VH-VL binders against q9h9l3. Designs and how they scored, part 70

Target 1, 176 residues: q9h9l3
Amino acid sequence: PRKMVAIDCEMVGTGPKGHVSSLARCSIVNYNGDVLYDEYILPPCHIVDYRTRWSGIRKQHMVNATPFKIARGQILKILTGKIVVGHAIHNDFKALQYFHPKSLTRDTSHIPPLNRKADCPENATMSLKHLTKKLLNRDIQVGKSGHSSVEDAQATMELYKLVEVEWEEHLARNPP
Short names: E, the ipSAE of ESMFold2; O, the ipSAE of OpenDDE; V2, 0.75 times the mean of E and O plus 0.25 times the DockQ between their complexes.

## First folded at step 3 (VH-VL)

Design e16 (framework fv_nivolumab; at its last look DockQ between E and O 0.66; V2 from the best seeds 0.00; counts 0 for: pae E 2.9 > 2)
Fold by OpenDDE, look of step 5:
Structure e16 (fold): chain C 176 residues (1-176), chain A 122 residues (1-122), chain B 107 residues (1-107)
Amino acid sequence: as target 1 above (176 residues)
Amino acid sequence: QVQLVESGGGVVQPGRSLRLDCKASGFTFSSYGMHWVRQAPGKGLEWVAFIRYDGSKKYYADSVKGRFTISRDNSKNTLFLQMNSLRAEDTAVYYCAKGSYRYDSTGYFDYWGQGTLVTVSS
Amino acid sequence: EIVLTQSPATLSLSPGERATLSCRASQSVSDYLAWYQQKPGQAPRLLIYDASNRATGIPARFSGSGSGTDFTLTISSLEPEDFAVYYCQQSYNWPLTFGQGTKVEIK
């Protein structure tokens, strides 16, 4: 089995006017799309904006949510030593206050062959929703309930699998 | 076609236990949270319990907390409600209901079973 | 818990008339409100979700509106099959709660 996982995080707004993005949910799936981790997470600061339209997070999700420090430890344990696939993954790592090695990071928002396959400009930043629709013929992030981090993580992994061989070869020749 | 079929209802005495089953079909059961909702005769709807898609989270109405246990077997597409220490006020038609959003713990109930009647009486 | 209060308790109308049902929340539920229809001896059926979205298969004569604490279900022209009890339900916070219901009956 490949030591590869995909991650997607949802964030809420904390701090003054809710401008600080704080981790509120994290989902991790394996190469096959099986859920390895999926938890609502309680930020250390008061939530000012749940950003529900985007995050899918509601107040009731914070009931018995895992404290951030505990969740972070659990998540990092899973990620350590793995190739981590994500979309715009810098946001997830930022929310986790964690830096994964660049050589072990795969960001589907910055993979030119993936954009090419989707008939998009290679240097453009395309949304996960768009790529998923174009390449997987699947609708994600529909409705007003916000995103599903599990679905998004699964979609991200599936997208990466489409270009895995080519991209891994590229990275081998051009290590970050 | 989505189908939910409840079973296990009946007449029991106060203090006794009863287990309800709900067999699901027509959708990916393991991707959705499931609920129990009950309705006393001639009364309105009352949410009873919720279980997450993977069973990792459960929530209960205060009226049943400590007495009822919701569970599921995803390999059998079946939802359960173990009811202990039953009271007269637990008399109701019990519906299993499908959560509307995939991999979410909240939402609405887009599909319902036909319900099973539980009667608690001396 | 969030209390949902529906009004009126009973609405007596004739086929073809417009029905307007109200649901008021004790606190803001944003747009996390659904409407259900229940006929005698049947399970409830989802009509509206997220305050204003019709569920699959629901006729266009049903519409929902509102946000925050005040919500409305409208049936533009009542059909004979529309005479039933209607419930609102919030999914904003635990515990999930329903309104007490509005009975739409034939005049």
Scores: ipSAE 0.681, ipTM 0.896, lowest interface PAE 1.0, mean pLDDT 95
Fold by ESMFold2-Fast, scan of step 3:
Structure e16 (fold): chain C 176 residues (1-176), chain A 122 residues (1-122), chain B 107 residues (1-107)
Amino acid sequence: as target 1 above (176 residues)
Amino acid sequence: QVQLVESGGGVVQPGRSLRLDCKASGFTFSSYGMHWVRQAPGKGLEWVAFIRYDGSKKYYADSVKGRFTISRDNSKNTLFLQMNSLRAEDTAVYYCAKGSYRYDSTGYFDYWGQGTLVTVSS
Amino acid sequence: EIVLTQSPATLSLSPGERATLSCRASQSVSDYLAWYQQKPGQAPRLLIYDASNRATGIPARFSGSGSGTDFTLTISSLEPEDFAVYYCQQSYNWPLTFGQGTKVEIK
C-alpha cells in the first residue's frame, strides 16, 4: 500500500548515567524501500553515552544535526495518517514522544505468522537481525560501526511484505 | 570487484577552475558516502571533502571551503569535485575514496582510486 | 580539529624484526582509527580499521591495538614488501584527519 511507511530510530543515552534514551537518528522508507527521511538528530540534553555499538552514532554525526523539536515535527508530518511498520516500534514512538494509533501500527516483533515462516516460536520476540537472515537471507547490523537505521527500516518493510496479506486480513477480523 | 577511476587532472594556472570525475563500479554506489583525499608531492595525506550517499550532506576541509564543490550522480555512479579559484598549494594527487559503512556519513576508506595529478602553476 | 601525531617519523629496521608504530590523538577518537600503507607512486592501502580489525587480504603479521587517544600498529616480523610509509586516520569527528606518517625503511 501507498500509505505505508517503515521507521527505525537510533537512540543515545542522556540523563543520569546515560539511562534515558534520546532520539539521535531516524530513518523512514516507503513501501518500495526508498528513503523518505534520514537525519541525525541533536538531543536537547547532553549526550552521556553514544551507545555506538548499537546506535552507530558518533560525535561527528552531531555536527549540524537537526534539533529534536524540528526533527520531530518533520517526522510526525510523514507518519500521521499512515500505516507505520517497525520492529519493537514502541521504543521508536517513545523516543519521538509520540502516540500513533494502534490500528495503523504494525510491529514485526509481534506478528505470529512472521515467526512461523522463520521456524521460530510464535510468541517469541525475535530480533530484526535474526528474522532478516532467516527469511531474506540478508545480514544486517554487521560489524562494529553500529546499526544503520536506513538498512533496518528497509529490512523491516520487506519482512512485513512477506505477511502483509495474511496479517491485514487477521487485523480486519480481529481489530486491536 | 570494486573500482574507482579518476579523471580530469592536468596543469592549470592560478585562479582557474578544474573538474575531477570519479567513475565507480563493483558496488552499490548510491549506498555509500564518498570522499576526496589529496597528497601534495612528497607530503602526507589530507582529507578534502565528503558527500553523503544521498547527496544531502557535504563537508569540506577549511583549506578548500568556498572554492571546491563536491557532488555526485547516483544514476551514473559518478563522483565530482569542482575546483574553483585554484592556488599553487592545491597542487597534489587527488584520490577518490569510498567510505566503508553503508548508509553512514563516514568511516575508513576501504577502496581508493589510482589518483589524478593536479598541478597549479604559472 | 583532531590532530594525530605519529612516532617515530622514521623507523630503520631489518627484515625479520618487529616494528611498532605509534599514533596519538589530541582528544579521544574512541576506536574510530584506521591504518594505511603507502608505497611510492601508489594509492594508500587499508590495513586496519576500527583500531584492531584487519582488512580483507591483510597478512596476520599486521595487528592494531589501542583506544581513546593511544594507538599502535605492530608488524610482528618485517617482510621486504612491508618497507613503506604508514598513516593513521580518525573518523570520529569532522574534519577527518591523518597522521603525518611513519616511514619504515631498511637499515
Scores: ipSAE 0.541, ipTM 0.857, lowest interface PAE 2.6, mean pLDDT 92
Fold by ESMFold2, look of step 5:
Structure e16 (fold): chain C 176 residues (1-176), chain A 122 residues (1-122), chain B 107 residues (1-107)
Amino acid sequence: as target 1 above (176 residues)
Amino acid sequence: QVQLVESGGGVVQPGRSLRLDCKASGFTFSSYGMHWVRQAPGKGLEWVAFIRYDGSKKYYADSVKGRFTISRDNSKNTLFLQMNSLRAEDTAVYYCAKGSYRYDSTGYFDYWGQGTLVTVSS
Amino acid sequence: EIVLTQSPATLSLSPGERATLSCRASQSVSDYLAWYQQKPGQAPRLLIYDASNRATGIPARFSGSGSGTDFTLTISSLEPEDFAVYYCQQSYNWPLTFGQGTKVEIK
């Protein structure tokens, strides 16, 4: 019986014209929503666009941020051997420059039973904000100060719990 | 109703120690960074210290670094300031202040306590 | 450390007049500047955050403007309760710092 965590990341723009998404915050919560990890992360490249309205990342956050290489090592240590839940989680893994085993990955943006509970098409990619409002009656990502990766990771775990029994049984019958 | 209530102020001699408490209510204490801000009699405001919502990061003004320790107990909604090696220039009203941004390292001070007076004199 | 210099030190005005308070930073603080009001014997009260946003419950006569190094708090028409000391504060970099204050007093 494996332990389960939820992860969410915030990215800033690096590279030409700020089009590359680089990790600037990562939050990991346990099954109960308790914070296991939450750090602002300094990208190895110059930040061109903080994307603050959506990322919530400001210059002040970077002053004592953990360098990417160190943060990545800390994060991967937490994720190893665990079921990792996320929303559109491929973006988080890309920003971490990491691949997590498919059999241990749960993506709330691609779980048909979750979409059915939300009265959404099974094959649709639904936003975390929409699913959270519809299924948990909670508003996240409100206001103009950007997203909170802690809040988003907590919401992601709660959404997965709604379908956990059904989906884990489905995956046991249909290994990825 | 957000409330911040400081306590523990008093008169102490130079070189002694004092601990301030701040009890919080009316908001999710464990989601916000907290600060201490002081004001010497007849003077302006001086930021003293910060602690992150989870207690994992702390910052101090140079004037108190090495002598003051900020801490928090999220299970009791309480912020602390341990003040060691007190000096006459530490005489001030000490305010507990709430950071404005949820799950953030810093921000502005959207709610303040009423302050507690610390007087350091012989 | 980022030094915030407020001017004037004292504004002597009558009710109904427009007050204009200045805060200048020793280096750019982007928009990460707040304004507070403080009356004698009371804790400060947040008026403006992020340079120009009014805090909850703050009357429309208070407005903030500026970015970078030069910031202004404007009180469009002074009310009796507005005579107080006003502080600016930057949240751009550690340590957090305040200006020395501008006292707005009745003429």
Scores: ipSAE 0.440, ipTM 0.810, lowest interface PAE 2.9, mean pLDDT 91
OpenDDE, second read of step 4: ipSAE 0.670; ipTM 0.889
ESMFold2 (binder alone), look of step 5: mean pLDDT 94; pTM 0.956

Design e18 (framework fv_nivolumab)
Fold by OpenDDE, second read of step 4:
Structure e18 (fold): chain C 176 residues (1-176), chain A 122 residues (1-122), chain B 107 residues (1-107)
Amino acid sequence: as target 1 above (176 residues)
Amino acid sequence: QVQLVESGGGVVQPGRSLRLDCKASGFTFSSYGMHWVRQAPGKGLEWVAVISYDGSKTYYADSVKGRFTISRDNSKNTLFLQMNSLRAEDTAVYYCAKGSYRYDSTGYFDYWGQGTLVTVSS
Amino acid sequence: EIVLTQSPATLSLSPGERATLSCRASQSVSDYLAWYQQKPGQAPRLLIYDASNRATGIPARFSGSGSGTDFTLTISSLEPEDFAVYYCQQSYNWPLTFGQGTKVEIK
């Protein structure tokens, strides 16, 4: 079987009004939750809004941050050939300006069995925070410090593991 | 219960080296950034250095940059501070401090050790 | 670096009185400001984080307020055990910095 990794990214606001979401941190963990990659990333444009309360990114994190182009190369190298698990992962890929093959992508925000297990509507989009609390009895994204992409990636992987067998069988019968 | 226990302090001559240890318990050590903060006798607090949860990132105060090295062994729940080229102005109680946020090198210090005294004098 | 200036240097008060401590930053630190208490011969203890959040186990008489450059620590009614030195600390940028401290002493 293919190796599986989970990814989570944090974005800051760039552009004239900070409305452009730019990658500022990326974390990747393996199946066991071990961190494979975790870097602060320097956007190519000036940061207008750190969005700290959500992103957890502060100005000091950008000191010696990895330039975007370099980070992107490093990240893509890790993702290539892997099954990539994420939550609302299209946002991460957009920030990375990279799109992983659909057949190798797992989005925990679009897995009906996962929602069912959490006693949520199957076709609803539930937050990572909510699913993690319901299914793992764990609190993430707590406080005003913003998100931890490592913690979020780990939670995402753990959630997927709960439905992995069922979902992989489903995908095998219904390839994207 | 979080506990941080510093050791390794003592009296040394200028130019010498000293290594401080901090043994951590009561929390997932490998999930938190760890800091050293020092306090000269009768003076205020001065941040010295931080090391990220996985040891991959370090930052130093300008006053110690190039002379001090912060490191950690997560398998032993231990934080280190290697102090080289010690100066009289390095005389202080050195505190080990736990970063307040998981997987973050920033934030505050929610737990402190008792401190270990380093005296640099000829 | 971001310089934090605390005032007053010393605050002489009696038990039961209200204490108001100020911390001013040389530039905005948003709400990334903490307060610590240090008693003689002891390590500092976190009182307030993110400007206004009381740390675990901290009595309700302690409160923090402010954002940007001006911050205040308030002790609504001083207890005998509250006479100590108080430090503010910013976590907005490197290097992390402390104020020079305010000593709250018994009048």
Scores: ipSAE 0.385, ipTM 0.820, lowest interface PAE 1.9, mean pLDDT 94
Fold by ESMFold2-Fast, scan of step 3:
Structure e18 (fold): chain C 176 residues (1-176), chain A 122 residues (1-122), chain B 107 residues (1-107)
Amino acid sequence: as target 1 above (176 residues)
Amino acid sequence: QVQLVESGGGVVQPGRSLRLDCKASGFTFSSYGMHWVRQAPGKGLEWVAVISYDGSKTYYADSVKGRFTISRDNSKNTLFLQMNSLRAEDTAVYYCAKGSYRYDSTGYFDYWGQGTLVTVSS
Amino acid sequence: EIVLTQSPATLSLSPGERATLSCRASQSVSDYLAWYQQKPGQAPRLLIYDASNRATGIPARFSGSGSGTDFTLTISSLEPEDFAVYYCQQSYNWPLTFGQGTKVEIK
């Protein structure tokens, strides 16, 4: 119903000594948590470090992965004109080499009412894992084989829904 | 392969300043909170400061508030600790430590640097 | 601040024996408690996180248990390399705090 989606991306290490973070997976879900997009993405540069314990990405996932340029076009087509919810979403937009309007961006790592519900101090940020545990009584990012970007995107949307009415009212009175 | 390498430690007189650097590699630096933890000679571990993944939020132990400033440069994978108005009781090995939870200022520390010794004395 | 009290301060045991280390919090930290091992001249090494999860590469003889205010680190059968200082740490509330440490020494 609302023109709103949630996104989560995973990155791998490219460039000298694997210091550059390059997009390697992207998941997008709608307001109800249904998957709109979920693809492994092949960076244009050689992957030096899969960062598997965090990314969940292995060499096998790259065999038929969508090339970055094509994936980027598909993703931007979904995001354009919609309210996009993410956790630390600036990192996702940076990996996509994309600028989304601030008025249509919702970052669950920077929503004061959400952090207050979780007893987080104003001068700290809380992870998606911690917020989900505190507010939804659910464990995500379980195990040592890396994160599920679908699971993360779904949790992000559910967390935003806890404060949606209050936060949209705040944004209407205090436009970014 | 995760590495955290501290530098900048040394001997300084009380009341002076010192800056510590920590160079990170092997993980997405811009996605994690970064911490400084210190250990006085023969003593236990003491948490000093944290900076959020994007650098927008910082938190300090009461013992260093107003004197120490934590900062980061995500484009260079580098963490800093500016230590002003140093006291004898600030003498310690200072460890750079990576927060465990993605985008979280809290957390356990899954990786530590080797530590750099700061000695405050005349 | 949340105070973590470790007991005993020193545990003298022989290789092959079971070590049981306690960490008590002054108020509930839920399951946001980690355990570290530190050897002389070295940085601490993560052993257990979120009360009971073994960190990558940590041998099965290390286990953690507990929730709320009472936590235990167990080493089922001590190996020579296990004689070290052990610290607990809470990440539930600010400031982040460590216990004072338990030294596990040989014999």
Scores: ipSAE 0.265, ipTM 0.746, lowest interface PAE 4.4, mean pLDDT 90

Design e19 (framework fv_nivolumab)
Fold by ESMFold2-Fast, scan of step 3:
Structure e19 (fold): chain C 176 residues (1-176), chain A 122 residues (1-122), chain B 107 residues (1-107)
Amino acid sequence: as target 1 above (176 residues)
Amino acid sequence: QVQLVESGGGVVQPGRSLRLDCKASGFTFSSYGMHWVRQAPGKGLEWVAVISYSGSKKYYADSVKGRFTISRDNSKNTLFLQMNSLRAEDTAVYYCAKGSYRYDSTGYFDYWGQGTLVTVSS
Amino acid sequence: EIVLTQSPATLSLSPGERATLSCRASQSVSDYLAWYQQKPGQAPRLLIYDASNRATGIPARFSGSGSGTDFTLTISSLEPEDFAVYYCQQSYNWPLTFGQGTKVEIK
């Protein structure tokens, strides 16, 4: 009934010198942090740079990865009509080549009450790792071998819950 | 391999303007905050400015606020610093630096450019 | 503004000796403290991030410790290439600030 999910995506480099960002993993969790979707995704273009240090993706993850077109369809079925929480979520939607209504979008990198709790000024943005450490006293994205999109999606949902009541009230009075 | 290459440094008179460019490669440029850090000859490091990953948020050191403008072009993997109303105390090597945390304006700097010298003298 | 004070200003040591560099913050920065090495004519190089984590490619002889306001960079046994200037930096609060530097020089 809450109709709320959190999403986090990982991208790899495609195109000339790997400058294009293409979706290579997507994780979606429900309100309680249970995994609804977590798949490696095969881009339609040749992967030039796995960006493993940040993405956590290696060539071995691509051997049974879901093709982009199929994965996109599955993901959009989960997101459509739901409140979607993410961190810098525009990048995830761009990688999915998808438009999600802003009235149903919650971006934890741009929620003023959340940033204020973390002592972040309005003219700066704070990473998921930094917000999670400051507000939840939890370390995520530990080590040098890349990030876990499941862990990131779970942390994003927990961060949103810290301000959910006050932010939903604000949005009800000030529709985007 | 991550690479940051600065250009645009030179000698300029007080009150004039100069633009610095920084070309990035080897990482997803549009996912990271980018910074300018300067170092006066024989002195320590001073943080100058940051631009968020999307370009929507910018923050400056008090010493340059109102005079310098940071900007970026994510389609060209390029960072800029427009320096107006230059003063003698702005003389320094200017480094382009990559923020460490994805989608964060803060962070430690995991990669630095080679630096470009700006000399403001009359 | 958070002020970082490094001590000593200069360390004169011989290869093989242990170097201990201190960085004190004017207020708590939790564990958001990084250390950099800079050699003449070169850009700074990241050594340690988040107080105690070694950056990729950094030798095991470099270690960081501390939290809150008091931080230490230790080089267990100095190699010739370690004689350089070292800077600490906090990323806890705005503006981002650096210490004034500690020069490690050959005795």
Scores: ipSAE 0.014, ipTM 0.640, lowest interface PAE 7.8, mean pLDDT 89

Design e20 (framework fv_nivolumab)
Fold by ESMFold2-Fast, scan of step 3:
Structure e20 (fold): chain C 176 residues (1-176), chain A 122 residues (1-122), chain B 107 residues (1-107)
Amino acid sequence: as target 1 above (176 residues)
Amino acid sequence: QVQLVESGGGVVQPGRSLRLDCKASGFTFSSYGMHWVRQAPGKGLEWVAVISYRGSKTYYADSVKGRFTISRDNSKNTLFLQMNSLRAEDTAVYYCAKGSYRYDSTGYFDYWGQGTLVTVSS
Amino acid sequence: EIVLTQSPATLSLSPGERATLSCRASQSVSDYLAWYQQKPGQAPRLLIYDASNRATGIPARFSGSGSGTDFTLTISSLEPEDFAVYYCQQSYNWPLTFGQGTKVEIK
C-alpha cells in the first residue's frame, strides 16, 4: 500500500491590512483521490480579508469551522510519516506551522520531468492551473467563486502520478 | 439527467417521528452539499438543513434544531431527514435540494426534487 | 438572520408586458443572491444565481441585477408560461433565507 497523500490549503488575510496568510481550509486526498480530510479552519486572529476570489472562503464558512489548534493536530496525524504531495507546498507547511521531512515531500511546482511533459522549461515554476490544463486537459480554479482545495489536491495527486515512477527512481539515486 | 426523488412523507400525529429519504442520480452525489427546504401549504419557502458533501458538517434552522437530524449515505446516493417531536407547524412539502458549488455546503440550489408532503395533525 | 423583503406582493400584468420584481435585504449580501420560479404543484426552478447570472436553459428575457441590499429580477416581455410565483434567496450568511415571494398573475 502506498503511504502517499496530496494536500492543498486555502488562506485568508489576517494582521495589518490583511497581509498575513492564515490557514482557513485544508483538503487532503489519498493516492486514489479519495478525501481523507476537508475542513474549514478558524484562524486564531481576526480575518481582515477573506480573499474569496482565490480562496473560495466566505464569512459563512467560519460559523462551524474547526479551530486552528484542533485542525492542526488532526492534519499532522494524517501527514506524519507519509509522502506528502503538493503544489508550492512550502506555503501550506508554513500556514500549518509544520516541518515535514524533505525526503517525504513532493512539490509538483519543482519537478523537472513534469514541466518537460508540459513542454515548459524544466526549471520554471508553473501554476497548478496551467499544468492541469496542459497535462490532464482539465480546467480548474475557474469562475468567480474561488478555488476548491479538494479539486486542487486531486489534480496535484494526478499530476504527480504522471511522473511518479521516474521521479521516485531519481530521488532514490539522488537523495534530497 | 440530474434527478432527486423524495419519499417518506405522510400523515403523523404531533409528538411523533418521521424519516424522509431523497434518492439522487445523474451527478456525483458525494461531491455536493445537500439541503432540505420546506414549504407550508400556501406559504413561502423555508430553508431547513444542510449537510456537507462528506457528511462531517451540518447546520440547521433554529425552528428545527434539536428535533431534526440530516444525514447522508454516499454509497447509496441517498439523503435523509429524521424528524422527531413533530409539531403542527412542521406541516409542509419537504424538498430535497442540491447545493450548486462542488465541495462547498453553501450556495444556491441548482436542482430540486418533486417534494414530499408531511402533514402533522391530530 | 438576514430578512429578504420582496415587492410588490402581487403583479397583475398581460402577456407581452415588462415585469420588474424587487428584493431587498436587511443587510448586505454582496452578490450572493438567487432567483427562483415556482408554478402551482411544482418544485422551484433556478432562474438567476450570483445576482446576475442566468441558469442553464433560462430564456434571455429573464435578467437579474443589483448588489448589496437592492436586487431586481426583470422579465422583458412576459410569456404565458411566466405567470408564477418568484422567490429571491441569499447565500451570504447562515441561516439561508428566502423572500416571501412575488406572484405574477394574468390581468
Scores: ipSAE 0.005, ipTM 0.560, lowest interface PAE 11.0, mean pLDDT 89

Design e21 (framework fv_nivolumab)
Fold by ESMFold2-Fast, scan of step 3:
Structure e21 (fold): chain C 176 residues (1-176), chain A 122 residues (1-122), chain B 107 residues (1-107)
Amino acid sequence: as target 1 above (176 residues)
Amino acid sequence: QVQLVESGGGVVQPGRSLRLDCKASGFTFSSYGMHWVRQAPGKGLEWVAVISYDGRKTYYADSVKGRFTISRDNSKNTLFLQMNSLRAEDTAVYYCAKGSYRYDSTGYFDYWGQGTLVTVSS
Amino acid sequence: EIVLTQSPATLSLSPGERATLSCRASQSVSDYLAWYQQKPGQAPRLLIYDASNRATGIPARFSGSGSGTDFTLTISSLEPEDFAVYYCQQSYNWPLTFGQGTKVEIK
């Protein structure tokens, strides 16, 4: 549905020895995979580690990045009242310092029908890359220059659509 | 620069308990599955246990099920292995290993600690 | 569980020679296979992941190939530092398993 969006965020290391994860990019797509938001975001704290291999973020991306406070306001305006799909989405919400209602949250890393389709063991979590390969026969996160959060958000929405009907029925019978 | 440092190894008697710690730095600890892999003296590698990125899911090798408990504290970037009812065959170097794929419990191990020796002897 | 069988158990070769190591899986692991190098007293070091991709910092003389059940690690021309034990590992199904290892030693 049009009331549904998918999100993917990239984080950089801040704080002592870079162990704190701070938001540095956010991508949001609609039900059809069209980009609604895609911005580099400047953390309020000094960046100790860009984690470029995974995040794809470099110092050059920070030069004209949107300050965290402003970006957060823009992002929350898009998310509020919508069903938000993500992969390991609580990490994204934590980085946004945001609480989204559980009833409107869909986490593709924790949807049993989706994991079963991929032959994922009950006691394991499967990455977006592996779920996408097994279920959509498509390779994402190719190369060593870091991830594309747009590509990841699009893949996440497509994965959710594979189980949307059965999972929404389950949630209607078993509200979170 | 990724670093994994194990501690807590030593000599213990059969039937006793021991806890291993692994302190991580240089990556987003809360985004990756973490593993313990062991190697008995002069033998090959044996996978022991995994814990998911959020700590909600764990899986164990049959040889340690019911005796070992893997856990993590994402606020402290620390991985733990609580080893109970230790046996002579648990004698090994224990390695902390990082899973390669973000938010995945499976994977190859892109970074390893230097290991900590656990000797179970009478 | 998926059993990985490495052959030969020991490869005796001279520096400059080509080394070919085999890893066979008891059932298909697609391309979810990695190779590690281990030297005495050291932790294993990742060489190859997803069957054929070289890990960061690994010299071009190391290459991996194969899919399904039959995998090969090739060292095109052995350097003195390459004499070590090599392990394959699958991440396709639980439990995660390693091969028993192949020792590459000086002839």
Scores: ipSAE 0.030, ipTM 0.680, lowest interface PAE 7.7, mean pLDDT 89

